# Designs tried in a protein design chat: VH-VL binders against Coenzyme F420 hydrogenase subunit gamma (frhG). Part 1

All scores and structures are predictions.

Target 1, 258 residues: Coenzyme F420 hydrogenase subunit gamma (frhG), of Methanosarcina barkeri (p80491)
Amino acid sequence: TNKIKIGHVHMSGCTGCLVSLADNNLGLIKILDDYADLVYCLTLADVRHIPEMDVALVEGSVCLQDHESVEDIKETRKKSKIVVALGSCACYGNITRFSRGGQHNQPQHESYLPIGDLIDVDVYIPGCPPSPELIRNVAVMAYLLLEGNEEQKELAGKYLKPLMDLAKRGTSGCFCDLMYDVINQGLCMGCGTCAASCPVHAITLEFGKPQGERDLCIKCGSCYGACPRSFFNLDVIPEFENINEIIANALKEGESDD
Below, numbering starts at 1 at the first letter of every chain, in headers, positions and changes, except where a header shows other numbers; antibody chains aren't numbered by Kabat.
F, E and O are the ipSAE of ESMFold2-Fast, ESMFold2 and OpenDDE, as the mean of both directions, binder to target and target to binder. V2 is 0.75 times the mean of E and O plus 0.25 times the DockQ between their complexes.
Where letters were taken out, [cut] stands.
The coordinates of atoms that the task and the answers printed are left out; those that the model quotes come from them. Centres of patches stay.

## First folded at step 3 (VH-VL; framework fv_iscalimab)

Design k1 (from i11 with heavy chain S99R)
Fold by ESMFold2-Fast, scan of step 3:
Structure k1 (fold): chain C 258 residues (1-258), chain A 118 residues (1-118), chain B 112 residues (1-112)
Amino acid sequence: as target 1 above (258 residues)
Amino acid sequence: QVQLVESGGGVVQPGRSLRLSCAASGFTFSTYGMHWVRQAPGKGLEWVAVISYDGSNKYHADSVKGRFTISRDNSKITLYLQMNSLRTEDTAVYYCAKRGYLPWYDYWGQGTLVTVSS
Amino acid sequence: DIVMTQSPLSLTVTPGEPASISCRSSQSLLYSNGYNYLDWYLQKPGQSPQVLISLGSNRASGVPDRFSGSGSGTDFTLKISRVEAEDVGVYYCMQALQTPRTFGPGTKVDIR
């Protein structure tokens, strides 16, 4: 069969990520119905065990005190060809990790980790929640990377490289990620979301632009994960100026081939 | 024009206290975190302390922790360093500074000399 | 605390010739996010310090392209391709990986 098996694995989520889970899953099913089987999903498929998958979309952070969750994430890595951390909770632990250096607000009874602290992750899609458009684009490019011709595999590799490089940076983040990926790229809107998300008040706004205090930064990644423009770095790559057209053509060709 | 002007330095005996001030002008002081860095005569730089823009978060170097306290008053546009239980090794020029990831927001004052001797 | 060392501690350069300053840290400054948390500062005679290079290799605004930073982990180098009279001063490396921030002892650069 030419269909790839996609699993949707739910770990412990933050409030915002949990709200987006069902919506993203329904959208993914509609887009990939002819190209992929949705195999594991606690919300939609209600599977009791973790099956073999080509692509695992993992949302939420891992609670260390929940032994079943720890086993589930390790089993997911063993049974998946590609592991995608979907959302800032999975990528960076989001707000649950802000106590990493600033201990004033540390939760008393539970420890939560991003999935990359427990397993190797291939692709990051940060956000709280990530945009449906970015999720769609990554899913299509992952399909082309696995099942496309040589030209399509090269294109998919170029598209996914920034998100694969993001995964290789690991589960920590800093204001420097905003500086290099957003501010210096001219993508910053001056919205102030990064400053509002900083648990140690290391980010300020001056003349509509954020400025980070390096010595106060605990490298929790909350600012980067919360930035609405961190995902749009892909839009400035010349090869993807017409991404919607590229995806439409890829899906049309896939239907004729599959 | 951006300026940071330190004051409060002088000669003081070991075990005594001094309070340094840094008056800021030419920028929105309340939106920046602030630092103290010192330099002993003829020696290198040593970071001392940092405080967030709103004063809610601060850190001190181990060499001064428990003796020095950084604070700020945004209504007076002034940064402070309270230095207690001074030692001869605290003798240095103390710089008020703003340090961030964006270099065009990097400001330093001219420094104020603190001499701890009999 | 992370200990920083520099070599040489003093350097006299003929104008137009290159200069190279080494900086070593007692532990790796390469963080899991892929950045090296090392900065370079210049203190000109009678002046306050100014930043030259951030995060290993990123030149500060207004700093001439003759200055470059390289290295990873524990070994870092600041290079000046063509030393000019205005480059006289003491150069410091500083680790920005953990608090407290720690500076190297400094390298004094003079013109011959």
Scores: ipSAE 0.017, ipTM 0.479, lowest interface PAE 7.3, mean pLDDT 76

Design k10 (from i11 with light chain T99W)
Fold by ESMFold2-Fast, scan of step 3:
Structure k10 (fold): chain C 258 residues (1-258), chain A 118 residues (1-118), chain B 112 residues (1-112)
Amino acid sequence: as target 1 above (258 residues)
Amino acid sequence: QVQLVESGGGVVQPGRSLRLSCAASGFTFSTYGMHWVRQAPGKGLEWVAVISYDGSNKYHADSVKGRFTISRDNSKITLYLQMNSLRTEDTAVYYCAKSGYLPWYDYWGQGTLVTVSS
Amino acid sequence: DIVMTQSPLSLTVTPGEPASISCRSSQSLLYSNGYNYLDWYLQKPGQSPQVLISLGSNRASGVPDRFSGSGSGTDFTLKISRVEAEDVGVYYCMQALQWPRTFGPGTKVDIR
């Protein structure tokens, strides 16, 4: 059918992604009414029933010591056709998962893992929070990947490929992702938030731009998540220069009045 | 539409000073680093200087260090190159360049000719 | 500084024939993220330089598919599968891994 089932699954983490999705205004309303059903928007810590989903937008990290949360995320994978890790906590975990060789007193009972350590993830959308526009775009492209014609499926695959490739890099997000996706694309605003967020001071500001030191990087993804410009650069692909028009045209399919 | 328009070039005597300007439009100037690149007559391209988005960091090629100073005024959306103690070897077309969504020089100005001679 | 060299420095091609330009860097341009920080620029007679290829092999927007970039580490190649009259100009490689940015000496492409 035309409508696909989209679920928003919240683990033990922030709720900024839900707020971002809600900011989409007409775009979100159009997706929900015409192209998708929002079937699940609950915290797994509440012990709720997990429905069948075409696309699961999973935010937050998983507490390893919470056996119920581990089982719930595995059930989400089993019941979903496409799993999207939404936000830096789902993509990379949080800082409490890292140890500095036993010279740091860490509470071992509270280990939080990115969801990719427990299940296979198809798409990564990093950010803290990800932009509402990017979340909408991924949802629409997922719709076209599942329900579009052959040309639309190919277009959707091209759009999602960078985020799928990011998922294939695994849970070891590094400063190198920030270099390529933000700094080298000319999107960096020089705000220094990435350097301030780095727990091991692996980022220095040189020539007004962050530079990473590979040997110091513990691949925690904090810099990427803290960056206000950390999202896929659509302008690298000429076909997507007018992505808003492409999506609007796809969403108005089935309306003949104009 | 992105535009970079250089001005300030001309003929000048050795040892004198000259200031080049680059007026930018069509993008958010204050968020990008800017560069000067020069080309001597019949020669190749030579990178001259870079300035960070906020003007706090600058780097100059060894050939011009101590004589040239790159600067910017984000409120006027203009990039500058102050050239002091000019030498005949500084004779070149000077280009203003920026990076954008592509990480490298995606836009260049038309260039302004600086001739240092007697 | 990273030193860039190009060969040949001058090339005359019959229209429709292929052309190949080599660029070599004094140290590896392959970064830990898997990308080679090498770009190719074309300067047509009387015009400003324009980008052709970024990151070793990424063709810039609006650049015809007859242009391609390849190579990794210290050795890079720009290929034009069939040279056309509008391709006349000087081709420069540039490394963007370190400061200062450095250009190759340029390869002048002419047609017979």
Scores: ipSAE 0.000, ipTM 0.401, lowest interface PAE 15.3, mean pLDDT 73

Design k13 (from i11 with heavy chain L102F)
Fold by ESMFold2-Fast, scan of step 3:
Structure k13 (fold): chain C 258 residues (1-258), chain A 118 residues (1-118), chain B 112 residues (1-112)
Amino acid sequence: as target 1 above (258 residues)
Amino acid sequence: QVQLVESGGGVVQPGRSLRLSCAASGFTFSTYGMHWVRQAPGKGLEWVAVISYDGSNKYHADSVKGRFTISRDNSKITLYLQMNSLRTEDTAVYYCAKSGYFPWYDYWGQGTLVTVSS
Amino acid sequence: DIVMTQSPLSLTVTPGEPASISCRSSQSLLYSNGYNYLDWYLQKPGQSPQVLISLGSNRASGVPDRFSGSGSGTDFTLKISRVEAEDVGVYYCMQALQTPRTFGPGTKVDIR
């Protein structure tokens, strides 16, 4: 069979990414049921045995003062073929909030890091939360990358390349990345979604264009993930114009490969 | 066109308070973050504080944290630095500076001298 | 905090000759977007600082071609191909990668 083991691992932080995955229509639930064994979808604090996984969707950041969580994330890397940082906490961590103080009684004794600072990460999916469609597409493409035929593996590699490149560039999520990738490229349409999504009000609009303060940015990636003109959210990419058909065909072929 | 004009400096005794102002013109003040940078006589530049475009978020250098508070009034197009519990080592020329998407300081004020003397 | 250092701290140059100032950071200033968040400022006697070079190598508007910035990561250089009387002052590097922003101690350039 072509089933793969997908783990949904929750570290510290927002559960919005898990909710986003669950909010996808019944088609995603069927993907997880028919093409992947969901090995666990619990916070790592509740799990004492980390199973082998083909794809680990890791949500949340890691607290360095929690030695058990540090060991668990390292064991997750060891037992997983593909590690996906799901959402802004896993991609970018909470270190900026810690350094600015506010919600910790003794902030100097705790540091929250993106998982990429502790282990190698294969794929970044920024957002707070990422769209259900993007999560579905990444999950299916990760499946095809591992278990697809040669043509499907090529297609999956092309689809995941931007998210893999983001992971290889290291920790990102600064408003400056939005400026470089979207605004400086002439793709910005002045909708203001980036400013509305910023939890620390580091972004506003000037003459219909985003203006940000780098020193106050917590590097959460929310503005980048919410931007309708960023590569991750473009609906018109010629090679993936029929993405829904590709997903549907992957579902059918997995059941009939006998 | 862009102009930043600091005021409010002067001679003050240790332990007292002083409020600096920076009047801005020539750009859309309400859309930019603003900074305070100081320079002790004959010494180098030291960053003091930053404030967001709407005043909802701030960051202060450890040397002044708890004593100084940056603020702004977008309707008056003015940046402020409230300095409490002043120490002799706070003696410096205080500059306001503009940054933003372009992270360097593209414009600086002329500076205002604060002398903390017993 | 990121610590910035400069060398030399003082430099006297014969008019028309080149000058070179080094700046080092305790951590890499190269961000994932490909930019080095290091800027160079000049403070002429009795004046406010003014930007010369931004993002490692980008010459600011109105700055003469004789000024250039280079380097990446932790090591940066500001070069003046031929020093003129107007170039006298203190040169500062500054990192804008992490809050708090930090400046180098400054390099005083005088004419011989």
Scores: ipSAE 0.330, ipTM 0.724, lowest interface PAE 3.0, mean pLDDT 78

Design k15 (from i11 with heavy chain Y101W)
Fold by ESMFold2-Fast, scan of step 3:
Structure k15 (fold): chain C 258 residues (1-258), chain A 118 residues (1-118), chain B 112 residues (1-112)
Amino acid sequence: as target 1 above (258 residues)
Amino acid sequence: QVQLVESGGGVVQPGRSLRLSCAASGFTFSTYGMHWVRQAPGKGLEWVAVISYDGSNKYHADSVKGRFTISRDNSKITLYLQMNSLRTEDTAVYYCAKSGWLPWYDYWGQGTLVTVSS
Amino acid sequence: DIVMTQSPLSLTVTPGEPASISCRSSQSLLYSNGYNYLDWYLQKPGQSPQVLISLGSNRASGVPDRFSGSGSGTDFTLKISRVEAEDVGVYYCMQALQTPRTFGPGTKVDIR
């Protein structure tokens, strides 16, 4: 049938992204039952074989000194049609790493890289962890991109474009991206979510306006993924302000094909 | 108007310690990161260190790492630079400077001279 | 570390004539948001540095129109259309793209 294979691949880092995905509502259950099979959900330590996947949701960063981990992520790329970097560790590598400076995380004996430094990544979902709603929306849009009709493929491509463009910007997720895409566009409402999400306390608010220190940013993208006004979240894209209804209607149409 | 006033400079022998202070006014000190920049006599500018708005995160230039420590006291509205194991090449005017996510230094102090000599 | 270089290192200008200072970086300072993280500072004799130009071409508040910045990536230029006595000093470019921040060696501008 039209079921696609979705894999969850855990490299290195906390299981926050998996918990976020598991906390999804009835939408995820419907996707798994009707449109997708979850075919891989193992930590790297327990990996025996990496299966073929239509969509790989990869969380965590890769330890560069562990050759097996490096080969496993390369094999994941080869066996997947769409690779999604899930969470800030996978997108930007915000755990222990050697760096030029004495950032809050002191240099360690092992280097951990975002997956995009080792393989091509199609879609970024930043956050620590990303919202369950965003993960669900990306999974549905990935399904439509692969199995939808021409109109649905166009819709899915349009929805995913910001996250695909984010992946093309590379493995550096600076608060400056949020400033450019949200604050300079007049979309910032002073909610403080960016400050609250910053693991290195580089961001704060002065009279409702983001301030802080750019030089201490570890470029993890957590602020960007958590921002309610970013162009890929909820109602910020005018065409997708009714995203829940759009998804529900697309899935109802797909059921007639089963 | 914003003011940054450095103090604590002087003549000190190699291997000794010295602590610089920077008293700030005219802005919400506790919401901005702060920097130290130095300039050896007749030479160019060299970045030294940065500290987060709350003091929980710091970064030091390789030339001073392990010897210098930037810190702040938001209740006293004061920035510090603790300088240990001083060397003759640390002789410079030390400036504190303010920046943010708009990353240029919009304000600088007047500087305080540190001379490391025997 | 990103290395910054400037040319010339010293410049003497007749009052009212133009001046041009070049700055080069060892790596591109153009970020994916379209901005170049390069700033220009002026240090007048006996004074602290002051910002002139931010983000490659943005003139800082209070800075006269005769100052302009241009360039992208690794090659940047500061131009003074008509040098005046108050413009005497050392001009520094600085990159703010990566920590640690790094400055050029400075260009000393003097009047003949």
Scores: ipSAE 0.381, ipTM 0.747, lowest interface PAE 2.8, mean pLDDT 80

Design k17 (from i11 with heavy chain V50I)
Fold by ESMFold2-Fast, scan of step 3:
Structure k17 (fold): chain C 258 residues (1-258), chain A 118 residues (1-118), chain B 112 residues (1-112)
Amino acid sequence: as target 1 above (258 residues)
Amino acid sequence: QVQLVESGGGVVQPGRSLRLSCAASGFTFSTYGMHWVRQAPGKGLEWVAIISYDGSNKYHADSVKGRFTISRDNSKITLYLQMNSLRTEDTAVYYCAKSGYLPWYDYWGQGTLVTVSS
Amino acid sequence: DIVMTQSPLSLTVTPGEPASISCRSSQSLLYSNGYNYLDWYLQKPGQSPQVLISLGSNRASGVPDRFSGSGSGTDFTLKISRVEAEDVGVYYCMQALQTPRTFGPGTKVDIR
């Protein structure tokens, strides 16, 4: 009863459409094994009741033609204290159709919306897939924001602020997020990690700075999530250089309180 | 001093092939995606194709898909458009253009005229 | 594909008088980052197109301040506060929100 109550909600797809369901349960499995109780898992094939949750990790985009999916996402907002858009499809909509089992390079489909277009989202975690460590950290900090003591709530608020600001700003998931938050702020180190992470080879370097091709960008946010200077890699911020120890200590208190 | 210079246009019969070239200078060609845009006589602008900085990713307009192929040679600093199975409606001035993350076309070539006529 | 339309298709203006051109898109060009992915281009007689306004309202480098862009979503306007002889040409709006990129049919501006 001392574990974080986490729900997993997978929205993906339109009735009759094939979607790329990222086989990225590794982060969620790690959290479940060590620190959390999974209270709900929504699947399109067997949609039922949505329970109350402390933190909802919502994957996938919403197809407007799928009435059940639209209602499910709205019910998830009502039943959850904190809603986290997990992965690029939930944050930005992206290309969610991969017909005939193949992955296609094409622009964002109009009928597939990020969940933030339909409900209020508290936290964005872009990536395809996001790192297991980031998913764990956000889930724990989200719980502490709701249920922690005053000191823990303040720490969690500081940790989540960049991701909460991303959700409020309505950022696009395109290479433009890297431009606005890192490159234009003078934080870019010219390391090329963003280019290496791009699944469609839309990013390269010119004069030590990334250049991206807007028309070929699938808006997955992977470049932003992989950037060592982005706020998704918060260990570059002095206040969070010991984040693993902070999380471990918070979880010990949660598990061992009788 | 950025320049894009198209060449390879001319008069050709329907069903034939033609290859256009665009020679670039004044910027780091190998780091930018390149586009082809065409304009039929007395008509508006129509986007044709894009190619990524390294040539690994391409997109063609539906009107030319399967017939036209965009390509590039970064060592020669040159963009190409291979046009096969040409139709009379392909008659147009063909421009190459540069874009990037900032999506507007900041530089255009002078254009090369392709006339498909019997 | 996003369809772009312009109105009027032709406009004759007395030098020094204002001109206004409308552009409509078949779907919203307002992206989640708060920008409208609509650009305006001018093609002078015998020349290649050149950018005038980017992202709805940002005037391109070297473009006189008599040019301004406004609008959001599906309805956009290009205004010239006082038309000069050098402004003669065809004006195109273009969406860069999604591939394929699409242009309006153009508006021809002439001087009396």
Scores: ipSAE 0.143, ipTM 0.605, lowest interface PAE 5.5, mean pLDDT 76

Design k18 (from i11 with heavy chain V50Y)
Fold by ESMFold2-Fast, scan of step 3:
Structure k18 (fold): chain C 258 residues (1-258), chain A 118 residues (1-118), chain B 112 residues (1-112)
Amino acid sequence: as target 1 above (258 residues)
Amino acid sequence: QVQLVESGGGVVQPGRSLRLSCAASGFTFSTYGMHWVRQAPGKGLEWVAYISYDGSNKYHADSVKGRFTISRDNSKITLYLQMNSLRTEDTAVYYCAKSGYLPWYDYWGQGTLVTVSS
Amino acid sequence: DIVMTQSPLSLTVTPGEPASISCRSSQSLLYSNGYNYLDWYLQKPGQSPQVLISLGSNRASGVPDRFSGSGSGTDFTLKISRVEAEDVGVYYCMQALQTPRTFGPGTKVDIR
């Protein structure tokens, strides 16, 4: 069997994304082991020897004061075919991105940057932590994008497109992404969940619709990840109505979700 | 970078109509709500109208409700204020104002003077 | 409608001395998200208004540190720690909590 190399690289921040991944079905991990070499989680202490990878799942933000970590993230990009920013710290810098005083987003001032400020990123999986289901789906679709047949590659590309487009917008998991993907698309229900999820209270309802402030936004992606109408809600994507069955069938062999 | 340029002001007689335009640049116009604010000569600021990013919600001050209509054309990146049945008390400099994601006005146009006189 | 009042309506300040402007609202501007929806604007002679302070105390981009906003609920204050010649103009508070948005009557600040 041809094996793809999937690595998990931990930079800085919480390990919530790893906990989320660990909650996935053990059968899925077994299937990935049959088709991919899952590189054991690399801690900051181990990052000095970056291997070749087909898919790199990079968790955490990068401390600019740590030259070794900056060098390692750049080497990870060079040695990886697909780079996935896993979680809000990697995508957006999370709370570590605040300028002093907490009013302005100035990531360099706090010395912790999302990885997209240093390297090109192919796919974003925002959240703090992202759901185990989303991580599983992205990992499997990345596998199919690289190793699938023509039909599977098309399906994987379609599934990953929203997350790839999100990565192309840069390190901004702000309310502006919610405006673009949900509110401007007419999908907003006015439920206020985005406002309730905002750790810096940057979002409020104005004239029945949510409105947020760019300068208060720490770009953590919480509002986007919590929104019932975002691209992470598979109910909005008709082609993925039965995604669990699609994944199981594409891999042929698996164990039931317990 | 962000610029708002009003046009369409002038001298009109009471009872006539006038249409103001505000050409926007330097930001994604279709993602922001827009406002009209006016200032009578030597007086303070008075809010006139609001339109949501997609045009689905419109609100007007009671003093102009039924006479003025705010609208927008996102493809032309332009905000409008249609003013009908103009009255002498509508004489003012009319400002186009952009709110950010939260509702304060982060940018204002230069203003356009509307004079309603006989 | 929410009524906004300001005091004083006119203020003359010696350059380098502090200035303080009060703004009161007829009802609380404190929202459930913890923010006060009160903003301060400056209109210099012959110019369009410009934002100074948003959400009660948030200094707008490019605004000097000498400007500060404080207060909560119905009582708000704009302070200038040391007034400079370029600070001459009319200062307006505005509430953005409810429609219609309403401005205070303005405080005219002169120097000398």
Scores: ipSAE 0.000, ipTM 0.393, lowest interface PAE 16.8, mean pLDDT 74

Design k19 (from i11 with light chain S32D)
Fold by ESMFold2-Fast, scan of step 3:
Structure k19 (fold): chain C 258 residues (1-258), chain A 118 residues (1-118), chain B 112 residues (1-112)
Amino acid sequence: as target 1 above (258 residues)
Amino acid sequence: QVQLVESGGGVVQPGRSLRLSCAASGFTFSTYGMHWVRQAPGKGLEWVAVISYDGSNKYHADSVKGRFTISRDNSKITLYLQMNSLRTEDTAVYYCAKSGYLPWYDYWGQGTLVTVSS
Amino acid sequence: DIVMTQSPLSLTVTPGEPASISCRSSQSLLYDNGYNYLDWYLQKPGQSPQVLISLGSNRASGVPDRFSGSGSGTDFTLKISRVEAEDVGVYYCMQALQTPRTFGPGTKVDIR
């Protein structure tokens, strides 16, 4: 069978970390609604069984005191061929809003871990939230990596390699990754996009260089995802300039199979 | 070239309040996060607080949380530490410190002495 | 909070001889990007602290090459190859990996 199961797994949080299930499920359906050849399963860890999946898109951080969440993420790893981490900011987005209003920054909540601290992760998508287009592109490229022809597998491998390298580093994205991959490599052009994308205002420009306040960084990866010189931004990779056409052609080929 | 000058220290009784100031020069103050670090007489360094470049995000050490508030006025190029409900244990030299692009403290002020005497 | 310890707490050296100061953290300071978020500061008598070494081994501007930092994870060392009279003071390690930032208790270096 030429069908792939893509699951969206939202980790349950402790106090104040839960998000609307209906909103998450409808959002993923909208992203995938034009992909007739894809089969997806939406899973909430503390409500449903965790099914066998080819690609698991895991959103949110794991609350270490919630034993069910810890077991659910481990079960997800065992049942999935490819595990993708979707930002570390989905759970923190609402908490960040309240922190600015009356409580201090997320470093005081030691109980929440990136999923990479508990299981091996194949692909990291930084952002808070990642763009719907980027999520779609990664999901389709993961599909092609598993089920594509030889040419498609090579293309998907090239597209996903930078995000797989982030996963190997064990980071969901932060200003430190931008510093390591772009600024310290001399690739920064001083555009200020990283500063504009920072939800906690930890980044600004001084003499053409980004200034970061590490103590206030929530490690959401938004600056990294928005950077035009980062290695996973499509504008920097000429081979992927026509990504929408590449995806459409791949899905047409799948649709035509018996 | 870069200078940080603290002021506002003095002798106060327990339970009273003081506001410390740190006047900055030689860099674009509004683009950097700023910190307060203190040192009790004859003791080591203790981190107190940090504030973002625009003042919208702050963090305070547990020992001062609820009593001290870090703030800044970018138009006056000045960092503040409002110290309420002072305790004898708050007696220290208070330094303002600038972090750079990388997160070490590249510049420190001369310090201002706060003595809380019972 | 990450706890920082230093040894020795006091050290007396003859001018021209080497000195070594150890710093230990309760948690690893090695971040996923390959950097150790540990800095060394020197406070000379009556003066403000000044940065000496950043990110484990990066010598700050104007710092003589007789100073070097090494180590990774939880164990770090500051070495002075030939101690001079100007090196007298208290040396502090500080972690910048996690908020709140925490300092070691300091190592007092005296001559003779």
Scores: ipSAE 0.173, ipTM 0.642, lowest interface PAE 5.0, mean pLDDT 76

